# Miniprotein binders against q96jn8r1131to1294, part 14

Target 1, 164 residues: q96jn8r1131to1294
Amino acid sequence: TLEFLENHGKNILLSNGNRTATRVASYNQGIVVINQPLVPQLLVQVRIDFLNRQWTSSLVLGVITCAPERLNFPASACALKRAAWLLRGRGVFHNGLKICEKFGPNLDTCPEGTILGLRLDSSGGLHLHVNGVDQGVAVPDVPQPCHALVDLYGQCEQVTIVNP

## First folded at step 3 (miniprotein)

Design kD11
Fold by ESMFold2-Fast, scan of step 3:
Structure kD11 (fold): chain B 164 residues (1-164), chain A 98 residues (1-98)
Amino acid sequence: as target 1 above (164 residues)
Amino acid sequence: SPEFEYAMRLAEDFIKLFEEALKEGNPEEAEDYLRYALELLKFAVEFAKELGDPELLKRVVELLRRLAELAYEHGFYEIAKEALKLAIEIEKEAQRLE
C-alpha cells in the first residue's frame, strides 16, 4: 500500500493512514516521499486538496535516487543538490539546475482537485500524468532505485495519495 | 522568487500606508501598518534564506533598518527594537553565505 514516509519536512502533518500530507505552517519545509520505490509501470498519484492563494508558486513533483528514510530534507526540494530530478512550474530540474525550459502544464496554476502522477516506463523514462493524461517523458534514463517526492511548496498545503 | 518580490513589495506598500496614517492623525492604524510590514519582512527573510542568496538577505536588511528607523522616530520603540534585532541577525546570516 502506498503511504508517505514518516521522514518528512518539519511543517508536514500526516493523516488518513499516512496517505494525506498537510503543510501546517509557512510556505516551505513540506517535502514528503512515497514509502516504496517507483518501479517501472507503477503509477503514483496525488490529488491537490487545498491551495492557499497567498503564495505564488505551488507544488513540486519528482524523484530522488537516494534512500529517503533518514534523509535530512532541505527547506525546499529545489535545494537538493544530489540525486534529484524535479518538475517545478513548467521546468525540469536536475540537482537544482534547470535542464528543460518547458514541459507539460504549469504546475503553479493547477487547481484544487488536480491529480498529478509519476510513472517510470520500461526504459527508465519518467512520465508526468495530469488528470490521467500522460504528458510524455520529462526525464530519460532515471537511475534505479528511485522514490517519488512531492514538495508541498507555496500554494499547495494539502495532497492525498489516490489509487489509479 | 515571485514570493520574495511580492513580500518585499507589500512591505514597502505598508510602510507608505504607515506614513499616510500618521499624516491623517491615525497612530493606531499607523502602528498596525508597521506591524504588517514587519511580518511581511519576516516572510521575505524565510524566502531569502531558502534561496541561499546573500543579496536577497541584504535587501531585506536594508528595508528592516529603514522600518526600525521610522518606527523609532515616531515612538514605536517595541517594533523598532524587533526590526533592528532581526536586521542584525539576518546581516550575520548574509555574511555567512558569502
Scores: ipSAE 0.000, ipTM 0.139, lowest interface PAE 20.7, mean pLDDT 85

Design kD12
Fold by ESMFold2-Fast, scan of step 3:
Structure kD12 (fold): chain B 164 residues (1-164), chain A 98 residues (1-98)
Amino acid sequence: as target 1 above (164 residues)
Amino acid sequence: SPEFEYAMRLAEWFIKLFEEALKEGNPEEAEDYLRYALELLKLAVEIAKELGDPELLKRVVELLRRLAELAYEHGFYEIAKEALKLAIEIEKEAQRLE
């Protein structure tokens, strides 16, 4: 079963059998990581449960290639640099570089109830799924092993892992 | 130059993070992003100088001036002064190379 790792950002509280992550303070320190590697064809999905509109930006999704179990998480996923490929707003980012300008919907505007998914295809391409719809390849040739990451940043204060 | 384009895009990304950190109410984090952007623009200057391309230097000057204005607007006066001094110096360098 998919769960969030016990190692997470300091503002996170896990509940619901480690399947729900809530950011209980501020706007940052909200990184969570799925408890098993993202292997080809595994679809990891989270639902946006709660948005706090006092903040302007929202959640970041992506993958990291470093071991997450003992990682000292930075305040935001954007600080992970070379180890991370991230979807933020409409951009795809790696090592601080915007590698794609417009991919999928704007993550800063996805409403409560949106289900966001990450999947590797058989060629190692990272796909974003939105409400069950494959948006295509955001990142080709992701190094493995990699782990799915959600940064409950800004507006996004709660997500829950959902199964297909 | 791929290295020049990389440095410029990364600097713009940190300017974006600076604006976001301010909107979230974290000026300390914002200042760090602003300093990262300035360091990348210093790198871009060195790359442009090695290439001897005044058009690349002008692009760095434009972003340095924007960085200085944003920094000044939000009370980061020391960073604003540093960026503006560099912009003036590099603008003169670009004119000399024409």
Scores: ipSAE 0.000, ipTM 0.115, lowest interface PAE 18.9, mean pLDDT 84

Design kD13
Fold by ESMFold2-Fast, scan of step 3:
Structure kD13 (fold): chain B 164 residues (1-164), chain A 98 residues (1-98)
Amino acid sequence: as target 1 above (164 residues)
Amino acid sequence: SPEFEWAMRLAEWFIKEFEDALKEGNPEEAEDYLRFALELLKYAVEIAKELGDPELLKRVVELLRRLAELAYEHGFYEIAKEALKLAIEIEKEAQRLE
């Protein structure tokens, strides 16, 4: 079954059989990765459990194409280089470049209880799902293998993996 | 060099994220973006040195000075000082390579 990898950002504490990730300090060092590659048609979902409105930005999610088991994660997913495709706010980012201005809802404003999903289609297109609704293709042609990533940045202090 | 151009572009992006974070009212998040930009510029310096190209070093110096000025203007004095020290050092190296 799906779990968060034991390798994660320094401020993360895993619980509930590695299905819940809590950021216990600050606003950064909160990257977690799903324990299995994101293969076509697999829907990986997380629920936002707790938001701290002291911070201005919120969670980032996306995929990385490097092996995550022994990776030294940076303080923020936005510092990942060519290996990452990220959704932040309303933007889609690759290698620090904003490749799409407006995609899906603003992730900085999603409330507690929101369920966010990532799925690859058969052509390698990365889809975002919000509360069960497919937002469309955020990134075409994601290289394989890739791994679903969540960055508990800023406001988002806790997420839990949920199954459909 | 594609890697040099990526590092420069990514550093510029983090500088913009710094400005946006300040506009949103959180200097702690903004400080992270300045640190990310500075580390990318250090990486760009190493690429430019390997290529032996003083024009690439000058481009890094220009962005380091802009980073230092923005950091200083907004009260991030430690980062401003580090960026300025690096800019001065790299400017001297670029002059040696000319």
Scores: ipSAE 0.000, ipTM 0.246, lowest interface PAE 10.8, mean pLDDT 84

Design kD14
Fold by ESMFold2-Fast, scan of step 3:
Structure kD14 (fold): chain B 164 residues (1-164), chain A 98 residues (1-98)
Amino acid sequence: as target 1 above (164 residues)
Amino acid sequence: SPEFEDAMREAEEFIKWFEFALKEGNPEDAEWYLRLALEELKLAVEIAKELGDPELLKRVVELLRRLAELAYEHGFYEIAKEALKLAIEIEKEAQRLE
């Protein structure tokens, strides 16, 4: 069963059998990682449960290719300079470098109730799904193994893993 | 304060990424990194105020002024103005605590 790892950012509290992540303080230190590698055809989905509009930016999601179980997480996913492909706002980033300018909807404006999904296709392409709709390939040929990551940054204070 | 140091470190990294985005000719990325740096510095301000330490406030003012100068130099005037206003406010608070 899909759960968030016990290793997470220091402001995270896990509940509901480690399927709900809540950021209980500040705007950062909110990185969580799914407990299983993202293998081809596995669709990992999270629902945005709560947004705090005092902050400007919001949730970041993507994949990392390093082992997450004992990783010392930085304060935000954007500080990952190695082995990370991230979707933030409308951009796709690798090692802090923007590799795609406009992909999918603006993640800073997705409302509460939005369901965001990550999936690898049979060729290793990383897909974003928004409310069940495949947005296409954000990153081709992602190295494996890789792990789905969500950063409850800024506005996004709670997410829950949901089944397809 | 670990939280203060984290906010300051993150702001410095976003300023570095702003510079890389400029070298790559991507002003949209540059603006995003400036906004992220400013958010980190706003949090650092609140932490430093709670601690009541004028030296921590001065460290935040130094980065805010650097951010404002960089933003202005490259045409991000709204971010520059916001950072400068905050720097002036926080500099006055630091002086009051000395």
Scores: ipSAE 0.006, ipTM 0.245, lowest interface PAE 9.7, mean pLDDT 86

Design kD2
Fold by ESMFold2-Fast, scan of step 3:
Structure kD2 (fold): chain B 164 residues (1-164), chain A 98 residues (1-98)
Amino acid sequence: as target 1 above (164 residues)
Amino acid sequence: SPEFEEAMRLAEYFIKLFEDALKEGNPEEAEEYLRWALELLKEAVEIAKELGDPELLKRVVELLRRLAELAYEHGFYEIAKEALKLAIEIEKEAQRLE
């Protein structure tokens, strides 16, 4: 059973058996990680539960290649630098660089109820799923082991893990 | 050297993202990019210190002062103060190494 790891950003509160993450303050310090490595064919999905439109941008999804259990999480996932491959807005980012400009829908405009998924294919390609629809390969050949990460940034104040 | 250049290049990139975010009306995004630039400059400081190279420290000071000025100009006073304080400390250290 998939859960959010107990080590998380300082503004996060876990509930619902560690399957719901709520950011209780500010717009940042909201990184959560799934408790198991993202292995090929495992589909990890989260639902956007609550959006606060006081903020402009929204959640970030991705993978990290460092061990998350004792990681001192930065204020935002992009500060993880070389360890992270991230989907933000309409872009794909690695180590502060935008490696793809228009991938999938704009994550900053996904409404409450949207289900977002991450999956590795057999060749190590990272896929984004939106409401059950595979958007294609966002990042080819992700180093392993890697871990699925959600950054409850900006508008996105709550997500819940959902099963396929 | 390569690690130092990478940290500096990424810091400049995040300063550019800060300016772009302001133009698009995203001040919370802009603040986050300034924070990332500052963290990269702190990394560059540690690399330059390990190398014992005052010229590399001076390059970090120049970018910290530019970051502080941009932050102040756009109302991010806490970041401006932090960057300026660091610039002053690192400038003193570079002078001591010469």
Scores: ipSAE 0.000, ipTM 0.202, lowest interface PAE 12.3, mean pLDDT 85

Design kD3
Fold by ESMFold2-Fast, scan of step 3:
Structure kD3 (fold): chain B 164 residues (1-164), chain A 98 residues (1-98)
Amino acid sequence: as target 1 above (164 residues)
Amino acid sequence: SPEFEDAMRFAEEFIKWFELALKEGNPEDAEYYLRLALEELKLAVEIAKELGDPELLKRVVELLRRLAELAYEHGFYEIAKEALKLAIEIEKEAQRLE
């Protein structure tokens, strides 16, 4: 039932019933959003399918609090500023600023086959899951409604939604 | 220090993304990547200071001066000024530790 929205970054091609997103050009314009709000205890998971190692930075994931269905997506998720809480590389970002230096694994080094999950707890804390392991609370008290976002940036050229 | 080398590598990569963003006609992304490069270099400074290693500080100064030059060349004057000011401060710190 979970699918990527048909509104997405300019370089994205959706396939597999809108459950696979492929970035077909450049390193950016690769934002995709899940087709329903991230409600408490819903675990949204994506698998990294393909990494292009000519690039150094990789996949960003997180949540956005603006309505995504008609949003004109920027080139990178970081440009969403106050609307987005993002996990990228070694850190947690909000409003274009790094708010936590080290959380979970380095997303720039996760290999193909890694399954990354996002979940809100009952208190509104955003959790990252890596290969089924809860990394803890990355962001407390996320405003609701919010939507799970994946930015196929740099190395990460393909992800697929996977069921638990 | 692996953490120092990571900070330096990411700073260099953000400078690369800055140049790519300019080629693609995206100055807002270009500015964002310059700011990320500067933040990585600030982290590298703190790591080098904790280690008390003037040679690591000198490496950060070299990249800060390169960042300032690139920023200035492309009209990002406030970032250029901040990077150059930090480079001068850290160069003095490296001399103090010798």
Scores: ipSAE 0.006, ipTM 0.197, lowest interface PAE 10.5, mean pLDDT 86

Design kD4
Fold by ESMFold2-Fast, scan of step 3:
Structure kD4 (fold): chain B 164 residues (1-164), chain A 98 residues (1-98)
Amino acid sequence: as target 1 above (164 residues)
Amino acid sequence: SPEFEDAMRFAEIFIKLFELALKEGNPEDAEYYLRFALEELKLAVEIAKELGDPELLKRVVELLRRLAELAYEHGFYEIAKEALKLAIEIEKEAQRLE
């Protein structure tokens, strides 16, 4: 079954059989990675459980193509220099560079209870799903193997993996 | 080079946005603006290398050191460290070109 990997940002506490991630301090150091590679038939979904509106921006979702088991995570996902494709706010980012201005809904405004999903299509296109609705292809031709990543940044202090 | 000047200008703009974010009490946005400033400076490095101009590389080093000092003063140690390492690397390259 899908779980968050035990290698994670230093402010993360895993619970619920490693299916719930809670950021217990600050606004950063909240990166978690799914324990299985994201393959074309796999839909990984997380629910936003808790938002702290003291902070301005919120969670980041995406994929990395490097091995996550021993990776030293930076303070935020957007600081990843290599092999990262991320969705933050309305933007799509590759290795910290914005490659699309507006894609899907604004992730900084998704309320508690929102279910966010990542899926690869048969052509290697990365899709975002919001409350079960496919937003389309955010990134074409993602290299494999790749791993789904969630950064509990800013407002987002807790997420839980949910099944379709 | 217009492309080099644009990268340097955007780096300066992101540094100002960083300062504004701090004044607004928004350290998470400040962190992202510092990262964007650093990425513009990395682009400026690549342009300066293609042009083979050590004076342009020295200009990037100067702004990298200023970025690192600002990052350090405000507790963004990871970005400060990355900027300083890049500044050392590029300063050595500028000296080789002379």
Scores: ipSAE 0.000, ipTM 0.158, lowest interface PAE 15.6, mean pLDDT 85

Design kD5
Fold by ESMFold2-Fast, scan of step 3:
Structure kD5 (fold): chain B 164 residues (1-164), chain A 98 residues (1-98)
Amino acid sequence: as target 1 above (164 residues)
Amino acid sequence: SPEFELAMRYAELFIKEFEEALKEGNPETAEEYLRLALEFLKWAVELAKDLGDPELLKRVVELLRRLAELAYEHGFYEIAKEALKLAIEIEKEAQRLE
């Protein structure tokens, strides 16, 4: 059973058996992490439940290779300088450095109801899935173990884990 | 350009996160947010150059100068100098395109 970890950003409230994350304040402090390592072929999916158009950018997805259970989360996933690979807007970022300019759809424009997925292939490539469609390899050779991370940033105030 | 507007929005948001980190007493985290804002402004510069639009370059210069001033006021002198140097360079580019 996939759940969000109880260790999360300060503005997050977990509900629905730790399968729904809601950011209850501001635009930041909204990082959540899945409770199981992202092992090859495991598809972790979240649905965008609520977007607040008061804010301009939206959620960030990715993986971290450090242990998440006791991590002190920064205000934004983009402030992670070590062990982080992130998908933001159309870009792919490693430890704050942009490593790809255009990958997949623009995450800032995905509407409510969009299902976003992360999966490792058998060679360690990180894939993004959008509404069931594999976007390809965003990051090759991700070190293991790694953990799926969602940053409920800006517009995105609620996500729910959904089964494959 | 949608990409240009996206780069500018991210830069603005990281400047806001910088201010929040300072209020929480986290100057090292604040510095990271300033550096992220600067990186998105560098991306905006390249996008504006590709478009050849001096008005877009001027918008980036304005935000670079704001970032430099904020960085300087809070003691992040390295970032302030880098942002100001870039602003001066891009001002010259915009004037060349006029």
Scores: ipSAE 0.000, ipTM 0.140, lowest interface PAE 14.7, mean pLDDT 86

Design kD6
Fold by ESMFold2-Fast, scan of step 3:
Formats: structure tokens, sequence, C-alpha cells
Structure kD6 (fold): chain B 164 residues (1-164), chain A 98 residues (1-98)
């Protein structure tokens, strides 16, 4: 079964059998990683449970290709300078560099109850799913193994892993 | 980052409110606005560090130095000193990130 790793950002509290992540302070230090590698055809999904509109930006999600179990996480996923492909707002980022201006919906505007999914296709392309709808290939040919990452940044204070 | 831009705009607004309060003869209110501007700049520093973007840090340094100069000109020496010390620290950080 899919769970969030116990290695996570310092402001995270895990509950519900490590399937719910809550950011309990500030706006940052909210990175969580799924406990299994993202293998082709596996759909990893999280539901946005709670948004605090004191903040403007919201969650970031994507993949990292380094081993996450003992990683020292930076304050935000965007500060990862190696081995990271991230979806933030409408942009796609590789190691802090924007590689696509506009992909999928604006993640900063997804409401509570939205289900966001990550999946690799058979060619290693990373797909974003929003409420079950495939948005297409955000990143082609992601190196493997890779791990799904969610950064509970800004508005997004709680997410829960949901089954397909 | 929208949060960074918002923090910067709030800092700029409170600097403007500081100047208006001084024109109205309210130095106590002016000091409160200057303190709020500095707090938003501290928030902007944290946001820029989170993003690891040296250009955002340089923008915060520029506004911190402007705040320090205004504070000094109007006799708010402790706030001026705090802002200048922070500006120097963050300028070194931005240079390291290059």
Amino acid sequence: as target 1 above (164 residues)
Amino acid sequence: SPEFELAMRWAELFIKMFEEALKEGNPETAEEYLRLALEFLKLAVELAKDLGDPELLKRVVELLRRLAELAYEHGFYEIAKEALKLAIEIEKEAQRLE
C-alpha cells in the first residue's frame, strides 16, 4: 500500500497510517515523498484536504530520482538543485530551472477536494492527472528509479493519498 | 513566486504609509509601519531562500537598503541598523548562490 515516508519536511505531521500529511506551521518545510518508486503504470494520487488562503501559491508535485529515505529536504521543493522535476503553478521545472511555461491547470487555483495524480507511461513520460483526467506528458523520459514528491507549500496544508 | 511578489508589494506599501504618517506628524504610527515593512522584507528573504534564487535575494537587499536609508534619515536608528545588517547578510548569501 502507498504511504508517505517518515522522512519528510520538519513542519509535516503524518497521520491516518502515514497516508495523510498535514503541514502544522508556517508556509514551507512541507515536502513528503511516497514510500515506493513510481514505476510505469502506477498511478499515485493525493487529494487536497485543506487550503489556507493566507498564502498565494499552493502545492507542488513531481518526482525526484535520488533515494529519499535519508535525504535532507530543503525548505521547499523548488530549492532542490539536482534530480528533481516539479510542477508548480502552470510551470514545469527541472532542478530549479523552468523548462515549460504552461502545462495543465494552474496548481495554485485547485480547490479543496481536487485529486492530483502522477503516473509514468511505458516510455518514461511523466503524466499529471487532475480529477481523473490525464493532462498529458509534462516531462518526457524521466530517469528511473524515481519517487513521487508532494510539497505542501503555501495554501496547501493537508493532503491524503487516495486509491485509484 | 506569488508569495514573494506579494511580500515585496506589502513592504513597499508600508514604506509609503510610513512616509505619509510622518507627513501627518505621527512618528509613532510611522515607526509601526516601518516595522511592518521590515517584517515583510524578512518574509521575502525566507521566500527567496526557499526558491534559491539569487536575483530575488538581490531585490530584497535593494529594498532593505532603501528602508535603512529612510529610517536613518528620520531618526529611527535601531530599525535602520537592523535593516542594514540584514541587507549585508543577504547580499553575501546572494553572491554565494550565483
Scores: ipSAE 0.000, ipTM 0.217, lowest interface PAE 15.6, mean pLDDT 87

Design kD7
Fold by ESMFold2-Fast, scan of step 3:
Structure kD7 (fold): chain B 164 residues (1-164), chain A 98 residues (1-98)
Amino acid sequence: as target 1 above (164 residues)
Amino acid sequence: SPEFERAMRIAELFIKFFERALKEGNPELAEIYLRVALEILKRAVEIAKELGDPELLKRVVELLRRLAELAYEHGFYEIAKEALKLAIEIEKEAQRLE
């Protein structure tokens, strides 16, 4: 059973058997990580439950290749300068460097109810799924082990893990 | 000193730009603004030294400590360390001038 790790950003409250993450303050300190490594063909999905439109940007998702259980998370995922591949807005970022200008939909505009998924293919390519639709390979050759990360940044104040 | 007051005012503006960039989801731009604020504060240090006024140096130390706190709170640890190191150095200079 997929759950969010108890090690998370300080503004996060876990509920629903650690399957729902709520950011209870501000716009940041909202990083959560899935409790199992993202192994090939495992599809990890989260649903956007609540958006607060006082903020302009929204959630970030991706993978980290460092061990998350005791990691001291920064205020935002974008501050990760090592071992991070992130999807933010329409961009793909590796350790803070934009490596792709336009990939998939704009994450800042996905409405409540959107289901976002991450999956590794058999060649180590990281795929984004949006409402069940594979957007293609965002990042090739992701090192393993890697861990799925969601940053409840800005507008996105709640997500829930959903089964495929 | 009008030049010193201008430098301090501009540094505070860039700290506000830093906070706005974070709220808008642009940490790369926020980092740039924070580094600009730090460089302006380094200029303010030189102006205060030329004037030989330990009170002006203490004002720069106060804003450097605030910048370091904000940097640390938002995960810009290298900038936080640099700003704090400079604040300690300049505080010692101010004490020496007393």
Scores: ipSAE 0.000, ipTM 0.158, lowest interface PAE 16.9, mean pLDDT 86

Design kD8
Fold by ESMFold2-Fast, scan of step 3:
Structure kD8 (fold): chain B 164 residues (1-164), chain A 98 residues (1-98)
Amino acid sequence: as target 1 above (164 residues)
Amino acid sequence: SPEFERAMRIAELFIKLFERALKEGNPELAEYYLRWALEILKRAVEIAKELGDPELLKRVVELLRRLAELAYEHGFYEIAKEALKLAIEIEKEAQRLE
């Protein structure tokens, strides 16, 4: 079954059989990674459980193509300088560099209860799903193997893995 | 080159996704797909240059011109201008390599 890896950001506490991630301090150090590689047809989904509006920006969602089990995570996912494709706000980022704007809804404004999903299609295109609705291809031709990553940054202090 | 052929297939896919997004009444998503098609074609240009093959550059030019025409037709003038400018630049490069 899907769960978050024991290797995670310093401010993360895992609970609910490693299916819930809570950021217990500050606004950063909140990266978590799913325990199985994101293979075509697998839809990985997380629900936003708790938002702290003290902060302006919110969660980052995406994939990394390096092995996550022993990775030393930076303070935020956008500081990853290698092998990372990330969605933040309405932007798409590769290795910390913004490569596109205005994809899907603004992740900084998604309310509590929103279910966010990542899926690879058969051509290696990375899809974002929001409350079950496919937003389209955010990133073409993602290298495989890759791993779904969630950064509980800023407003987003808790997420839970949910089944389709 | 498998890498070049993959880039070209992905660019064609995003042009089809652009047309589908317009049909579904989502011009913002359509613009996003056009921008991605253009970025993939810029990558295809770099691959073709590394290979030194003017015929591969000509194939990229043909798709850039098609992208520019579709963009103009549907009111995405800035993307159309960028694609056409790149097509002209790469066409000159292909002629230089012949």
Scores: ipSAE 0.012, ipTM 0.463, lowest interface PAE 8.3, mean pLDDT 88

Design kD9
Fold by ESMFold2-Fast, scan of step 3:
Structure kD9 (fold): chain B 164 residues (1-164), chain A 98 residues (1-98)
Amino acid sequence: as target 1 above (164 residues)
Amino acid sequence: SPEFEEAMRMAEYFIKYFEEALKEGNPEEAEWYLRMALEFLKDAVELAKELGDPELLKRVVELLRRLAELAYEHGFYEIAKEALKLAIEIEKEAQRLE
């Protein structure tokens, strides 16, 4: 069963059998990771449950290639450096560098109820899905094993894992 | 706010390391340091908005403009453009709060 790991950012509270993550303070310290590796064919999906428009930016999605069970998470996913490939706004980032501009929709403007998905294809390409629609390959040849990551940053204060 | 001051200090820290990395002939690390500085300035924007203090927003604008200028001078045009756009947006918000 897919659930969020008990190891997470310090402002996160897990509920609903570890399938719902809520950021209970501030705008950061909200990183959560799925409890099993993202293997080809597995579609991991989260629904945006609550947006607080006091903040400017919103959630970040991506993958990390380091072991997450004992990782000391930084305040934001951008600080994970070489271990992370991240989708933020309309950009794709690795090691703090923007490697693609204007990929998919602007994640800072996705409304409550949006379902965001991550999937690896058979060639190791990382795909973003938005409300069931494949946006294409955001990152080619992701190193494995890797784990799906959600950073409940800024506006996004709650997400829930949903099944296809 | 201790959190705001920490975000500002971290941004200045990474700007310093950007300059040192360029001096040492490492533009790839330099670009990463600039990006980290921008991310901390985005954190500072959110904190200043939470506090509703236009003077804090103005401090973030000042450092964003310095970051944009340094990035432009050294050929990191996309980072310069992003920092400048944010500076303009936040400057308008600070003026609205006054």
Scores: ipSAE 0.006, ipTM 0.280, lowest interface PAE 9.2, mean pLDDT 86

Design mA1
Fold by ESMFold2-Fast, scan of step 3:
Parts: structure tokens; C-alpha cells; sequence
Structure mA1 (fold): chain B 164 residues (1-164), chain A 89 residues (1-89)
């Protein structure tokens, strides 16, 4: 079953069988990673449970290609300069470089209840799904193995893994 | 008086913004801190809300550029002052 790894950002509390992640302090130190590699056709979905509008930016979603079980996470996913493909706001980023200006919805404005999904296609293309709708290929040719990452940054203080 | 306080607070906010554009995150924080002091003394919740917005923007930009301590200090101040603004309403 899908669950969040025990190795996570310092401000995270896992509950609900490690399927719910809550950021209990500040705005950062909120990175969580799914417990198994994102293999082709596996759809990993999280629901936005709680937004704190005191913050300006919101969650970041993406993949990393380094092993996450013992990784020393930075304060935010945006600080990852190697082995990371991230969806932030309206943009797609690879190792700190913006590779797409506008893809899918603005993640800083998705309301509570939004279900966000990540899936690799058979060619290694990374897809974003929003409320069950495939947004298309955000990143082509993601190296494998890779792992789905959610950064409960800023506004987003709680997410829960949901089944497709 | 209130008019002079408003003018001085805006001068400091503009100065902080200019410093931020120059990459002087520490200087920007100091300017915004002084604007906070004036807005608090004036008891003006609208000025406090505006400087909170600027402090949050500074925190995000400083963080993106690797100035984590400045980002942390700006955010701590923003949280404190937002509570003060709510108390004054």
C-alpha cells in the first residue's frame, strides 16, 4: 500500500497509517516522499486537506531520482539543485532551472479538496493529474528509479494519499 | 502626526523594496523593521498589513536565494506583526 516514508522533513507528523502528512510548524521543513518508486502506470494521488492562507506560496509536487530513505532533506524542495523535477506554482523546474513557464493549474491557488496525481507513462514521461484529469506530459524522459515527492510548503499544511 | 508617520512608513517600504531589488536582503529587512515600528506606534492596522505582505515577499525571495537566516527572521516578524494587526482591528 502507498504511504509516506518515515524519513521526512522535521516539521512533518505522519498519521492515518502514514497516509496523512501534517506540517505542524512554520512554513517549511515539510518534504514527504512516497514509500515505493514511481514505476510506469502507477498513479500516486494526494488530496489537499488544509490550507493556511497566512502564507503566500503553496505545495510543490514532483519526483527525485536519488534514494530517499536516508536523504537529509533541505528546508524546501526548491533548494534541491540535483536529481529533482518539480511542479511549483505555474512552472516546471529541473534542478533549479525553469523548463516550462505554464503547465496545468497554478498550484499556489488550488483549493482544499483538490486531488493532485503523478504518473509515469511507458516512455518515462511525467504526467500531472488534477481531480482525475490528465494534464499531459510535464517532463519527458524522467530517469528511473524515481520517487514521488510532495513539499508541504507555505499554505499547504496537510495532504492525504488517496486511491485512484 | 499620523500624516508624517504614514509618509515615513511608505518611504521605508519603498527603500526596503529598492534594497531588495539590489539583492540587499539584510538592508531590506532593516528598512521593513523600522516601518513596522512606525506603523505599530501609529496603531495603524492597514500599514501593518502592508508591511506584513512585504516581509513575507522578502522571506520568500531571500529563501530562494539561499539567505535562510534572513528569510527566517523576516517570517518571524511577519507572523508577530500579523497578530498585532488583528488585535488592533
Amino acid sequence: as target 1 above (164 residues)
Amino acid sequence: GPEEDLERAFELMLKGWELLEQGDFEGALRAFEEAVRIAEKAGNPELLKLVVYLLRFLAELAYEHGFYEIAKEALKLAIEIEKEAQRLE
Scores: ipSAE 0.000, ipTM 0.101, lowest interface PAE 22.4, mean pLDDT 83

